VH-VL binders against f1miw6. Designs and how they scored, part 13

Target 1, 251 residues: f1miw6
Amino acid sequence: MPHFAKPLLRNIITRNLFNSIKKKQCLQYLQTLRTLQYDGFTTVYFGETDIPESLVTGEDFSDGYYMPTPTWCVVHAGGSQGWVPWKYRMFLRDELCIKQEDNLFFEFCDVVKKAYGKCAIVVKERRRQDATRPKEGKETEAQAHVPSVVNLTSVTCCPEVAKSYGHKLLTLPSPYNYLNPLDSAWSSLKWFIINNRKEFCLQSVDGVYSYQYILFSDLISKGIERINLSKWRTITTKVRRWENYYLGKLS
Below, E stands for the ipSAE of ESMFold2; O stands for the ipSAE of OpenDDE; V2 stands for 0.75 times the mean of E and O plus 0.25 times the DockQ between their complexes.

## First folded at step 1 (VH-VL)

Design x16 (framework fv_traxivitug; at its last look DockQ between E and O 0.08; V2 from the best seeds 0.00; counts 0 for: pae O 10.8 > 2, placed apart)
Fold by ESMFold2-Fast, scan of step 1:
Structure x16 (fold): chain C 251 residues (1-251), chain A 122 residues (1-122), chain B 107 residues (1-107)
Amino acid sequence: as target 1 above (251 residues)
Amino acid sequence: QVQLVESGGTLVQPGGSLRLSCAASGFTFSSYWMTWVRQAPGKGLEWVANIKQDGSEKYYVDSVRGRFTISRDNAKNSLFLQMNSLRPEDTAVYFCARDHYDFWSGYYEDYWGQGTLVTVSS
Amino acid sequence: QSVLTQPPSVSVAPGKTARITCGGDNIGSYSVHWYQQKPGQAPILVVYYDSDRPSGIPERFSGSNSGNTATLTISRVEAGDEADYYCQVWDTSSDHLFGGGTKVTVL
């Protein structure tokens, strides 16, 4: 029996931390991804991460006191080719621009089509609600629970939009989010922020919000840039190895 | 400059107890996992224990589990290892180290202290 | 209980290339980190995440990791590279696993 680097991966496979439906969904996801890769599709992982301003400032909450700090949502995509040649986006959670949000996925699909050709776009499962479509005459519960659109908190990813550019949209089932290399990229970004925030904050000597925003944006950009092609190749190679293991165990 | 300074190593008899300390400076201590690694005289490196940033998660090598306790005081930038029921095979230089962690890299120690010698003999 | 296998010693002439192997079942699926330790000193991280170098480590140090073997390569070896070298992975069966170490001698 092979031993895994991470106890959580071993628990998912061997200790049934999820139901059998999720195992079948993971197998189907992996088989579909491999088929698309065989057919010449470039795999890109598209997603988001939350960066609370407290991560940059190092602020603490007193016991029994909670004041919400602004949280920035960072949206980007990457794969074995590195970060996609698309300008990453940042949004305040409370101030997402609906017009920009609706247009972003179209722009993204166009950019990656021009850069890579047809892509298999992988997003994490983030279903917020049970099927909201009319259930009149519907008897199959499984069909009623199939989402037609995958919503991230900042961006709506529509399978039909992806298809119009020749792409395929795939959803990585929860709890298998650890098969998403983008999560490792996000961890590296947050680690960079923690280690470098003091240098950038030194330039914000007096509470000038525009200056602090510029420093915050610059810090995020530098952190993203540090996750280079070599790092992405290392991460995606390890993900590929674990995918092969899952295919052997779940099939 | 990142600096880690261990203290507390001494000669103790089998069955005795000892508390090791590590003073950290030059970085935001509360933002890192921390680890203890030991090295018996003339032997290789052996991981002993590590602790999460907020102290909520602690992991130990099997041979010390139940005997050793890792802890930290973020207000004082200090890491500790309480060693109980000491055995001759616990004789080693004990290093304090700063851990990096993410899912795919696992743990790795990017900065190490110079170590403190613990000798367990009658 | 997984074991990381390193040769106990490697001899290399100044200016030549030293290669230190770290063998483990499916080690290419793990991230391998490498440490240098000189007598009486603390270990120093020289390669992390298979092939990345920390700030201050010369480009002469490089790493690779695939299949069952990870390799630390030291090009254009200098007398100051004489040390013990340890590979390391995080392994759930052995927690945090170090190799037995390889003594590099520059002759």
Scores: ipSAE 0.026, ipTM 0.569, lowest interface PAE 7.0, mean pLDDT 78
Fold by OpenDDE, look of step 2:
Structure x16 (fold): chain C 251 residues (1-251), chain A 122 residues (1-122), chain B 107 residues (1-107)
Amino acid sequence: as target 1 above (251 residues)
Amino acid sequence: QVQLVESGGTLVQPGGSLRLSCAASGFTFSSYWMTWVRQAPGKGLEWVANIKQDGSEKYYVDSVRGRFTISRDNAKNSLFLQMNSLRPEDTAVYFCARDHYDFWSGYYEDYWGQGTLVTVSS
Amino acid sequence: QSVLTQPPSVSVAPGKTARITCGGDNIGSYSVHWYQQKPGQAPILVVYYDSDRPSGIPERFSGSNSGNTATLTISRVEAGDEADYYCQVWDTSSDHLFGGGTKVTVL
């Protein structure tokens, strides 16, 4: 069995996803990013990851009853200097709680302005699940449509808000998500959760019943803290290498 | 079992042409990048070219660019290297290799053929 | 030009430990792969991703990579370990980059 390297820690690049349009978008993204970097903008990656409760509890619901387990959304940001000095946020996402935090992006923009000055804020393009086959319509000049708004699951990222703080908002094309160092960070976090969840369990006995509780906040906090500056530098260096590779290959 | 078998290596004069073939078996050939690597007699390994699964992307070492063409036939599980304008410095054992690619490691070859000898001499 | 530097030869007694180095500027930022090649044979991947081992490769083979040096370590060396060893990286300027190779001789 090919020892697939722990899939959680390595971003496997599926090369099949590269159509000509997406390649062009990637090149535009990279060129813009490099220009901003040369202009003195600090690159920060703002993003989220979903943590199903089942990942934390270890419950294998494989027996076909897909009980939708609550999912936690973790929002944070990082860059070449590690995690942004901003407190990460966690949101419980269930059928009842779909509320977006409108002020969170303002807070984030203010914090990074104070910490780094002008920033290039990179966010992932949301995979529109429902994107029906783009009708073969007209090669409209893929003007880098800076989307007017990039909606994360829990946060709305507005380019105008970013601009008001002196920042630039960039969207990373979805096929190239591995160019976001947060993906590696999130993978590391999930790996940590899976492997260390038992250490964060408390047992309580109430009469005839025994309960196990997981200290979820502590588990997440420790998982995030484990991604230290050295790890971030390694990840960002690798991302830069791939960026350079694409700039060379797609130009 | 993964197998790669190179063929087509022979003696050729400078300026001549030669086509190498690699027959692949034991894996889904169309799912992998494929690579040619060469080794001059008594020398080290040198990457020559690689090709994407669908053949839409091809890359070459600078010294062979414009002279060599890598291609593949996924229906026949075959990799090819067309070599034109051959030079004495192209004399080497040419290996076919299966290529892996990911974010962390980039490219690496996990399985190699036994190679075929190409000799360019007057 | 990014060059991977290997010693041309390493001699080791049976049962001892051989260390093969691969030097490069900031090579620790790369993932290093190692190949074993015996005379007249195809190269075999023995270490990938700096320290991972393919299936079928003995635990005696290990790798490390930090700073400017990657190292292949062969513990409890056997006569059958006599071979040429090549380090390899992917580089943005050179694509697949191989070291010059190290001949390991078992004394």
Scores: ipSAE 0.006, ipTM 0.493, lowest interface PAE 10.8, mean pLDDT 83
Fold by ESMFold2, look of step 2:
Structure x16 (fold): chain C 251 residues (1-251), chain A 122 residues (1-122), chain B 107 residues (1-107)
Amino acid sequence: as target 1 above (251 residues)
Amino acid sequence: QVQLVESGGTLVQPGGSLRLSCAASGFTFSSYWMTWVRQAPGKGLEWVANIKQDGSEKYYVDSVRGRFTISRDNAKNSLFLQMNSLRPEDTAVYFCARDHYDFWSGYYEDYWGQGTLVTVSS
Amino acid sequence: QSVLTQPPSVSVAPGKTARITCGGDNIGSYSVHWYQQKPGQAPILVVYYDSDRPSGIPERFSGSNSGNTATLTISRVEAGDEADYYCQVWDTSSDHLFGGGTKVTVL
């Protein structure tokens, strides 16, 4: 579940859409997406989410204890056809040995080509790892450097790779991440984790973390499966209604 | 299998206090936001308050803010509503409900208790 | 101050179709949930996410949500469907919003 006091989605969307210098980018994105859909491209949303270990264990150490905790990254894709028939990937961000999966995006493009034909592959404009550019007055983000020397856990999505499979890579502008149905799927997964982590944790076993990894992967797998085709169609229908709303307001 | 049982509703004088309880079973209570909804005689449903899984966030309808306090005891699978400075307008059946959350939908109540009647009259 | 508008009552003959509306500005961009409450009983969720049914709710209960109107449709109405029906959304500028309720009378 997102950590915010009250849902202000309507007000947030309205303020961002009409007052942002990014509104032209949003309109261009939506018009391009509609053109690709008209031309027979299947829309597929490709992305990742971070799952901090504390979400899985339920442990909240005392206040003022600001030590770094391990995080897991889940990579998957879906759309109105449900999850792509491709095994999701899971990475631990404390691993230093792997910079990025070199062939992962190639494999993904091949799988969706075989499953759906030509696709409009939508990815977020901005990675979770923060931009390296200077942030005016945002000194805190500069100090968010990961304590271990690890490669960032993200997939490099190359437009030329997508094009070689007949796909089109399309970037969702950063301020408009709420138009990404994967974010709703990720929220549902995190809600499932919170509500079911006690069933999957071996808290009574000796303090050996190896067994918790096995139960953790089972928990994630179950959470992914609960977001079935019906749920995906509901999610994508809501996103499309918001897209149509903003196309009308921007035009 | 999910069961919510309210108790504590009774006749109380205006200005009095009353504490409602809701006993939960058949689900992992500590994993859900919980809600109180009331219904005055012959009237519609009115949301009253809800509370986060860990009790750290609480929200109230304006008409009860400062007079009612929602709380929970996750060890005992219990939800509470402390009602102070009661008014005749607070006369209602009070329902305990389990919240389901989805990012787009917000909260909705997928399971409800039977309700407990609170009457505020002199 | 968003308000959900429901007709106070709807009368329908057995075997016919009842339509209960829930009006709100741009309500089609929200997810609408519907509750049934029979006299002296607790409310029961009958539709969520505009059109999905919980397990145990007959297929003759259906929902839609578009533009400024959400609609609960009960086909082949039975005497046991006589109840109050409430729509609900989570208003982003205020708390949980219930509509005023619609009493369905089966003649």
Scores: ipSAE 0.005, ipTM 0.455, lowest interface PAE 10.7, mean pLDDT 76
ESMFold2 (binder alone), look of step 2: mean pLDDT 91; pTM 0.928

Design x17 (framework fv_traxivitug; at its last look DockQ between E and O 0.07; V2 from the best seeds 0.00; counts 0 for: pae E 11.9 > 2, placed apart)
Fold by ESMFold2-Fast, scan of step 1:
Structure x17 (fold): chain C 251 residues (1-251), chain A 121 residues (1-121), chain B 107 residues (1-107)
Amino acid sequence: as target 1 above (251 residues)
Amino acid sequence: QVQLVESGGTLVQPGGSLRLSCAASGFTFSSYWMTWVRQAPGKGLEWVANIKEDGSEKYYVDSVRGRFTISRDNAKNSLFLQMNSLRPEDTAVYFCARDAYSYGLEYFDYWGQGTLVTVSS
Amino acid sequence: QSVLTQPPSVSVAPGKTARITCGGDNIGSKSVHWYQQKPGQAPILVVYDDSDRPSGIPERFSGSNSGNTATLTISRVEAGDEADYYCQVWDSYSDHVFGGGTKVTVL
């Protein structure tokens, strides 16, 4: 049956074309990154990770009728020189609970320029996700003003801003997660939280949100500090082996 | 319990074709790279091919590139190796193995019992 | 391109220590893994990432890796340790590379 076989064939063709495109993007990314490194650019990986409060408290947020626990978005950057000397940020997915800082990416670019000089700033390609339902009456405005946004949900990373500080902004294709050392750092942070959350005696009490934030922030800070320069060197060495592997296989 | 069970090994004439299968159970198959490793009679282990979790990346040892095709069916927890233009030097026990993906793809933590392929007249 | 060199055989008395070497250029910069294979059986992982052991492998098995030589050490050897042992690395140029194997005989 042609109509029955049609969706299967289209899906196979679409996946093969997508994979081919992503392989070309990966090769281009690697070649560009190596050129920048030879030109004296310091490589800095800039990204985010989500930490649900249930990971800290040990509660299962999937218990049926229970209210969802808040999720914190942690933003930081690092590379072979360790974490950048920039204060990491934490944001709630729901901005009603905490104010976001304006011009965060400008501050970031200035800090890394002062610390390292010109940088190749690597951000992860945004994975396709189900978007929240669009608000009525705002579609036309969104279509008229399409910003040049690269990849983070928490921070707008503008290529022109990076360029104004002498930096280059690169996008790492999403299927090649082995090329992102920051994913390893985030996994280490989450593992630290799971194994040390009870030590911090984090308890929920009525109307004491600021106290909970301080305890949560302290645990996150200690987890970040545990990922020291030695660990970053180990992580980035593994990334370099993956880069060499893909350069050999894709070129 | 993790299990890998190979099948399909038999006697084949030079220039012939054969398809090997590996049935996986006891783990989330779609979360692991999978590998074929072979061992010629009385010889050591030789890596043949590996395949990424979603089938998007496939890599081969030079001697089989263009002749062998690795594939997987995650819905059926199955790994395959299609072998074409077989040579006497392809005679070996073929093992299915799970790559221990700890952000490095560096070792094999579980192996099947192997299936013998003999290429001879 | 990596080439891993193992001695073809090692003989050891029960209760003594067996040492199996794996030689490779700058192998200390790579992670080395070790497999045990008994006749007619599949290999099993006994040491990974130079010195770590999988759950269920006795503490008698240990590993080290430095410079141009990695070593698998089996202390207090038992008759059941008699097998072929293979070292392995993941190399960017040649993917997975195995050593030629070492037959350990317990006499």
Scores: ipSAE 0.024, ipTM 0.540, lowest interface PAE 7.9, mean pLDDT 79
Fold by ESMFold2, look of step 2:
Structure x17 (fold): chain C 251 residues (1-251), chain A 121 residues (1-121), chain B 107 residues (1-107)
Amino acid sequence: as target 1 above (251 residues)
Amino acid sequence: QVQLVESGGTLVQPGGSLRLSCAASGFTFSSYWMTWVRQAPGKGLEWVANIKEDGSEKYYVDSVRGRFTISRDNAKNSLFLQMNSLRPEDTAVYFCARDAYSYGLEYFDYWGQGTLVTVSS
Amino acid sequence: QSVLTQPPSVSVAPGKTARITCGGDNIGSKSVHWYQQKPGQAPILVVYDDSDRPSGIPERFSGSNSGNTATLTISRVEAGDEADYYCQVWDSYSDHVFGGGTKVTVL
C-alpha cells in the first residue's frame, strides 16, 4: 500500500496555498475599491451580525442547565458618512426564524442611490462551508476567482441588482475581516447591549418572542444611534490606514 | 470582578499530550474572543492561539499549528487548549486572556495568572 | 509576520522619564498596545490603541505612535514602575505580535 504524507504536513502545505490565493483576492479587492473611489463611487459597507439572546439577558451563573436561546440577525449598512439613512432589519435565525424576502437588497440599493448616488457596496465574504455552528478541523479548498453572487445568511446580494442602480458590488475576502468597519460597529453595538441590557431584561416567558422582539428592537435601535458619525469616521479612517498598508505590502 | 483561572499545567514527556483549561467568571464569556499567550522561562510573551466568541474562527501561531487545538464551551464558561506532540520548546507558562474586540482592534484587557507546562525527559 | 523591536533594557532614576520604544515597519498605521509585567505576575494592560489608558492606570503612563516607532512614556518614574514592558499589535492576517520586551530598571 502507498505511504501517505503525514496529516500535519499535508495540512500545512494546503493552508499555504489557501493563504496565497486569499492574498491575491485581497489585493484585487483593494485595487478595485481604490479605482471605484477615484471614479466617484461612495463606499458603503453592507452586512449583518448575530445578537444571541444571552447577550441581552446576561448569563445565569447560578444554573448549569442553560436553556438554548435564539439568535437574532441584524442587517445594516454604513461608512464614512455614518449609518445609511435606512432602517436596520432584524431577523430570527432558529426555528422561529422571520426570514426576509430578497426584495430587501433592492430596497437598499434604491435608498443608497437616492442618498449618495453611485456606490461601491462592500459585503463580507461568507462561505457555506463555515457552518452556523463552527466545527474544528475543517479543510477548505480556496476559490481562484471572485464569486458572482454574494450571500449573507439572511439576504441575497445580487450584482445585477446593484448594477441596475448604478452601483458596484464588491466582496471582502473572509481572512481580512478587520478591513470591514461594520465589524467594529457591531462590536460597539454589542458593548452597548452589555452595558445597558438590565433596563430591557424581562424574565423569560416560554416561546413568547413578541415581547423579546420589542425589547431587543428598542435596545438595538438605541445602540445603533450611539454609534455616531464621529465614531464611524474614526473606524473608517483606521480601516483606510490598514488598506493603504496592505496595498504597499501585498503589491 | 473579571476572573480567569487556568489549570492543567504539569510535567509531560516529549511527544506527549496535555489539555489546558481556563475557567471564566464575572463577564459574559460568550461575547468575547479568547486567547492563549505563553511565556517560556526567562523569555518574552508569545501569542499562541485565539478563538472567536462563537467558536467559528480559530487562529494559531505557526509553531503550534496542527499540534494545538483551541476550543471553548460557552455553556460552561470554559476555554481549552489541547496540546499534542509536545516539544521541549513548548515549555512555558500559559496564560488565558480576554480579547477586547472593539472597533476592529484586539488587545488583552484581562489575564489569568497562568499554568506552567514543562516538557522534559 | 511582522517583527516588533524593543530595546532589551532601560535604566532611569526615580522622578525622571522613561521612554520605551517599539519599532516596526509603518507601525504608525497600526494600533499599538502596551503591557506591564512584574516578576512572577501576569501582564496588565497599561496603554491601548496607541495612547488610551485603562481605568486605574496613572496619567504618568502615556503612549504615542507615528511613522516606524511607537513609544510608551512613563513620567515621574517610581520604584513600583520597575517591570518588563511589551508592545503588541494586531497583525493584518489575524496574528497577534508582541515585541521582545524592555526591562525597566529604576536606579
Scores: ipSAE 0.005, ipTM 0.466, lowest interface PAE 11.9, mean pLDDT 77
Fold by OpenDDE, look of step 2:
Structure x17 (fold): chain C 251 residues (1-251), chain A 121 residues (1-121), chain B 107 residues (1-107)
Amino acid sequence: as target 1 above (251 residues)
Amino acid sequence: QVQLVESGGTLVQPGGSLRLSCAASGFTFSSYWMTWVRQAPGKGLEWVANIKEDGSEKYYVDSVRGRFTISRDNAKNSLFLQMNSLRPEDTAVYFCARDAYSYGLEYFDYWGQGTLVTVSS
Amino acid sequence: QSVLTQPPSVSVAPGKTARITCGGDNIGSKSVHWYQQKPGQAPILVVYDDSDRPSGIPERFSGSNSGNTATLTISRVEAGDEADYYCQVWDSYSDHVFGGGTKVTVL
């Protein structure tokens, strides 16, 4: 069956969202990142991706009834050296399990300190969905409000925590998400899920009913493992190319 | 079955223009990057240009930059290559190829049979 | 500019193993793809991402990539395997780069 690559699995570079403010933020991010790299910080990208159950089951809910399907959140990190030697986490997002694991970021910071030393930890800016229309108020000097806390869906990333381990926390502006190699990794994972989910299905017959079970943990694990060091290097090289391009263009 | 069919290849004089077409079928055309690859007679494969699914991004090999334009019509499942200021060194079989995405990497999983472009005085 | 180097030709007897190399500086840090092309035909993908095989390609085709050399291995070579083989990588400066191609002759 021709596996239809859904456009959703590719990192979409949205060129149109480049307002002057976002460009400035991008430049600042890139300059800071480069400075830290020169100062001997190892760059690691920490993030999460949502995996709807429908992606795993293959159920096409195209008939407009948005039944909120359970969504799994996968948290992991990577860099130029591949996946961070930290066990990825998986959380079920349901109305009942909104518990942020406060200790997960501590654990992560400790692991990367041991593995790499001082790190520049890059996280994505959370798209404020609810940003109501900025009231036309005063051009207050966009002091680069280093957000005191970057909240992922399942994890709270605190700059002070990072600092306590000798790390620096950086926030990647949302329009430039494609500068995060983790996005490519997540796309790859989702692609793997779509194309290989059948191989992870078990059939059980209980009397009159036949059940199909998907070994979800194994599917995710295998998908993550398949992104080897060579592939990571390729992805990070692409990102670096774009970074250099923007540094040259925006400076 | 995925099919790619190139057309438009012909004999042209140096400095002339030509438009190649590729008709795609058997897959959701609008979901894939598409690529042109060329092969000079008796020579190897050379990447020429590629285009994003929505046409918002285009990339070219240096030797054709400014002369060639890649475009697509997703409604007609068609890929195009406008070639201007043609040179003898542009003589080649031009292949249309579908870009596959895997682990953030791109390769070409399906190819057309190609169309021959000859640039000669 | 990333240059991929392939031997111009490889000869192999039927039933034996052919190895086609693709050399490049730090090619082991890149993903290598392989294409088969028979005379007058379109190229066919035979190996992607160093060692993955597309559906429909025989298990006789395998790939490896390490250091400065990627290798396409064709085991139990058949007459039908006679073709030109091209390696390909993505390069940050040159985009998609192909090797010069290797003609495999089955003796």
Scores: ipSAE 0.023, ipTM 0.606, lowest interface PAE 4.7, mean pLDDT 85
ESMFold2 (binder alone), look of step 2: mean pLDDT 91; pTM 0.933

Design x18 (framework fv_traxivitug)
Fold by ESMFold2-Fast, scan of step 1:
Structure x18 (fold): chain C 251 residues (1-251), chain A 121 residues (1-121), chain B 107 residues (1-107)
Amino acid sequence: as target 1 above (251 residues)
Amino acid sequence: QVQLVESGGTLVQPGGSLRLSCAASGFTFSDYWMTWVRQAPGKGLEWVANIKQDGSEKYYVDSVRGRFTISRDNAKNSLFLQMNSLRPEDTAVYFCARDYPYSSGWEFDYWGQGTLVTVSS
Amino acid sequence: QSVLTQPPSVSVAPGKTARITCGGDNIGSKSVHWYQQKPGQAPILVVYYDSDRPSGIPERFSGSNSGNTATLTISRVEAGDEADYYCQVWDSSTDHVFGGGTKVTVL
């Protein structure tokens, strides 16, 4: 018990301090967002989600033992007006690391300016690294997975680029991810994939992997289309209710 | 295979308390919002309460707020409903149900068989 | 408070089509989910997000949602489809709301 008590107490103190800082950041985020909305800015939530190929094929992940499962990164944005009229992107994680294009965010800002005028673009805060030092073997394994970069970034979102188009870029603090309606949209996409993937499974045919990509992208596109304006309104209304609760509680 | 098994339903006098349990298996319990839905004899379904994956968010129908408490123990793959100040109108079969991860309680994809709670003298 | 109105019963002959309506003000702006419940059993999700079908649910089950009416359609009805059917929506003012249920009798 004595040996266990010290780490537990330290964790409680650290967590409480972290939560206090994040509550202040959340209040600042919400106040800034509401001011921008009052000033006529359209709120759009911009982000990404990872779709492992095993989610589509229905195969269990190996323990990562021999070969990592290929993972696709889907990038899109939406809000109370539905999905933004911007062609969503889909990248293989390994290729994204090597061939990231900085101009993608410029294109996004131009498209939403033409569609909505000035926007408040909300992006998710990057997850903090674990405070516990990993074992040496796990560090070696992590290096083997991504030898050229340790963390993959799907799109570089530059505040100065957003400003040049009349937009404002906001970061949503990580403990309050439920204030991001895009996360609910991503969960709906993954639910659609799980329930409709059987129709897109290819027979075992040697050397015909190009057709697998076409079927995979079609499944993803249909899932995104299923998240219609009605669903987006429901999602964003729930988020608005939580924002009002936190503005009342934290201010 | 996904399985949800409720327990704890019994006869209780008005004003009494009761704790329901739901044992989950066949899936990663900590990845899912969980819900309680009830059904009075011969009546329709009524949502009671939802709980987020980590237990940080809890929602209740107005008629039970302040009387019922939803909780979970992810280490034991268990969901609970603590019911206090029970009323005859709380008499119902109580179902444990799973929300899809990240669904925020929009649809309930798997349900348990239910446990009957009777509040009567 | 939001109210979802379902007919209390629908009778259909085997092999024909059953249509179960769920009425609500501007329900077409909301996503509707449908559940099947047989006597003494737990409900089963049969249609979600207006028209999507979970794996394992026959193609005979389909849905639509527009204006003030959502509809669950069961084509080529079988005796085993006899059950109570419930519609459900999420509403910001009421959270989760279920319809009163429709008993489908196959005779």
Scores: ipSAE 0.006, ipTM 0.443, lowest interface PAE 13.6, mean pLDDT 76

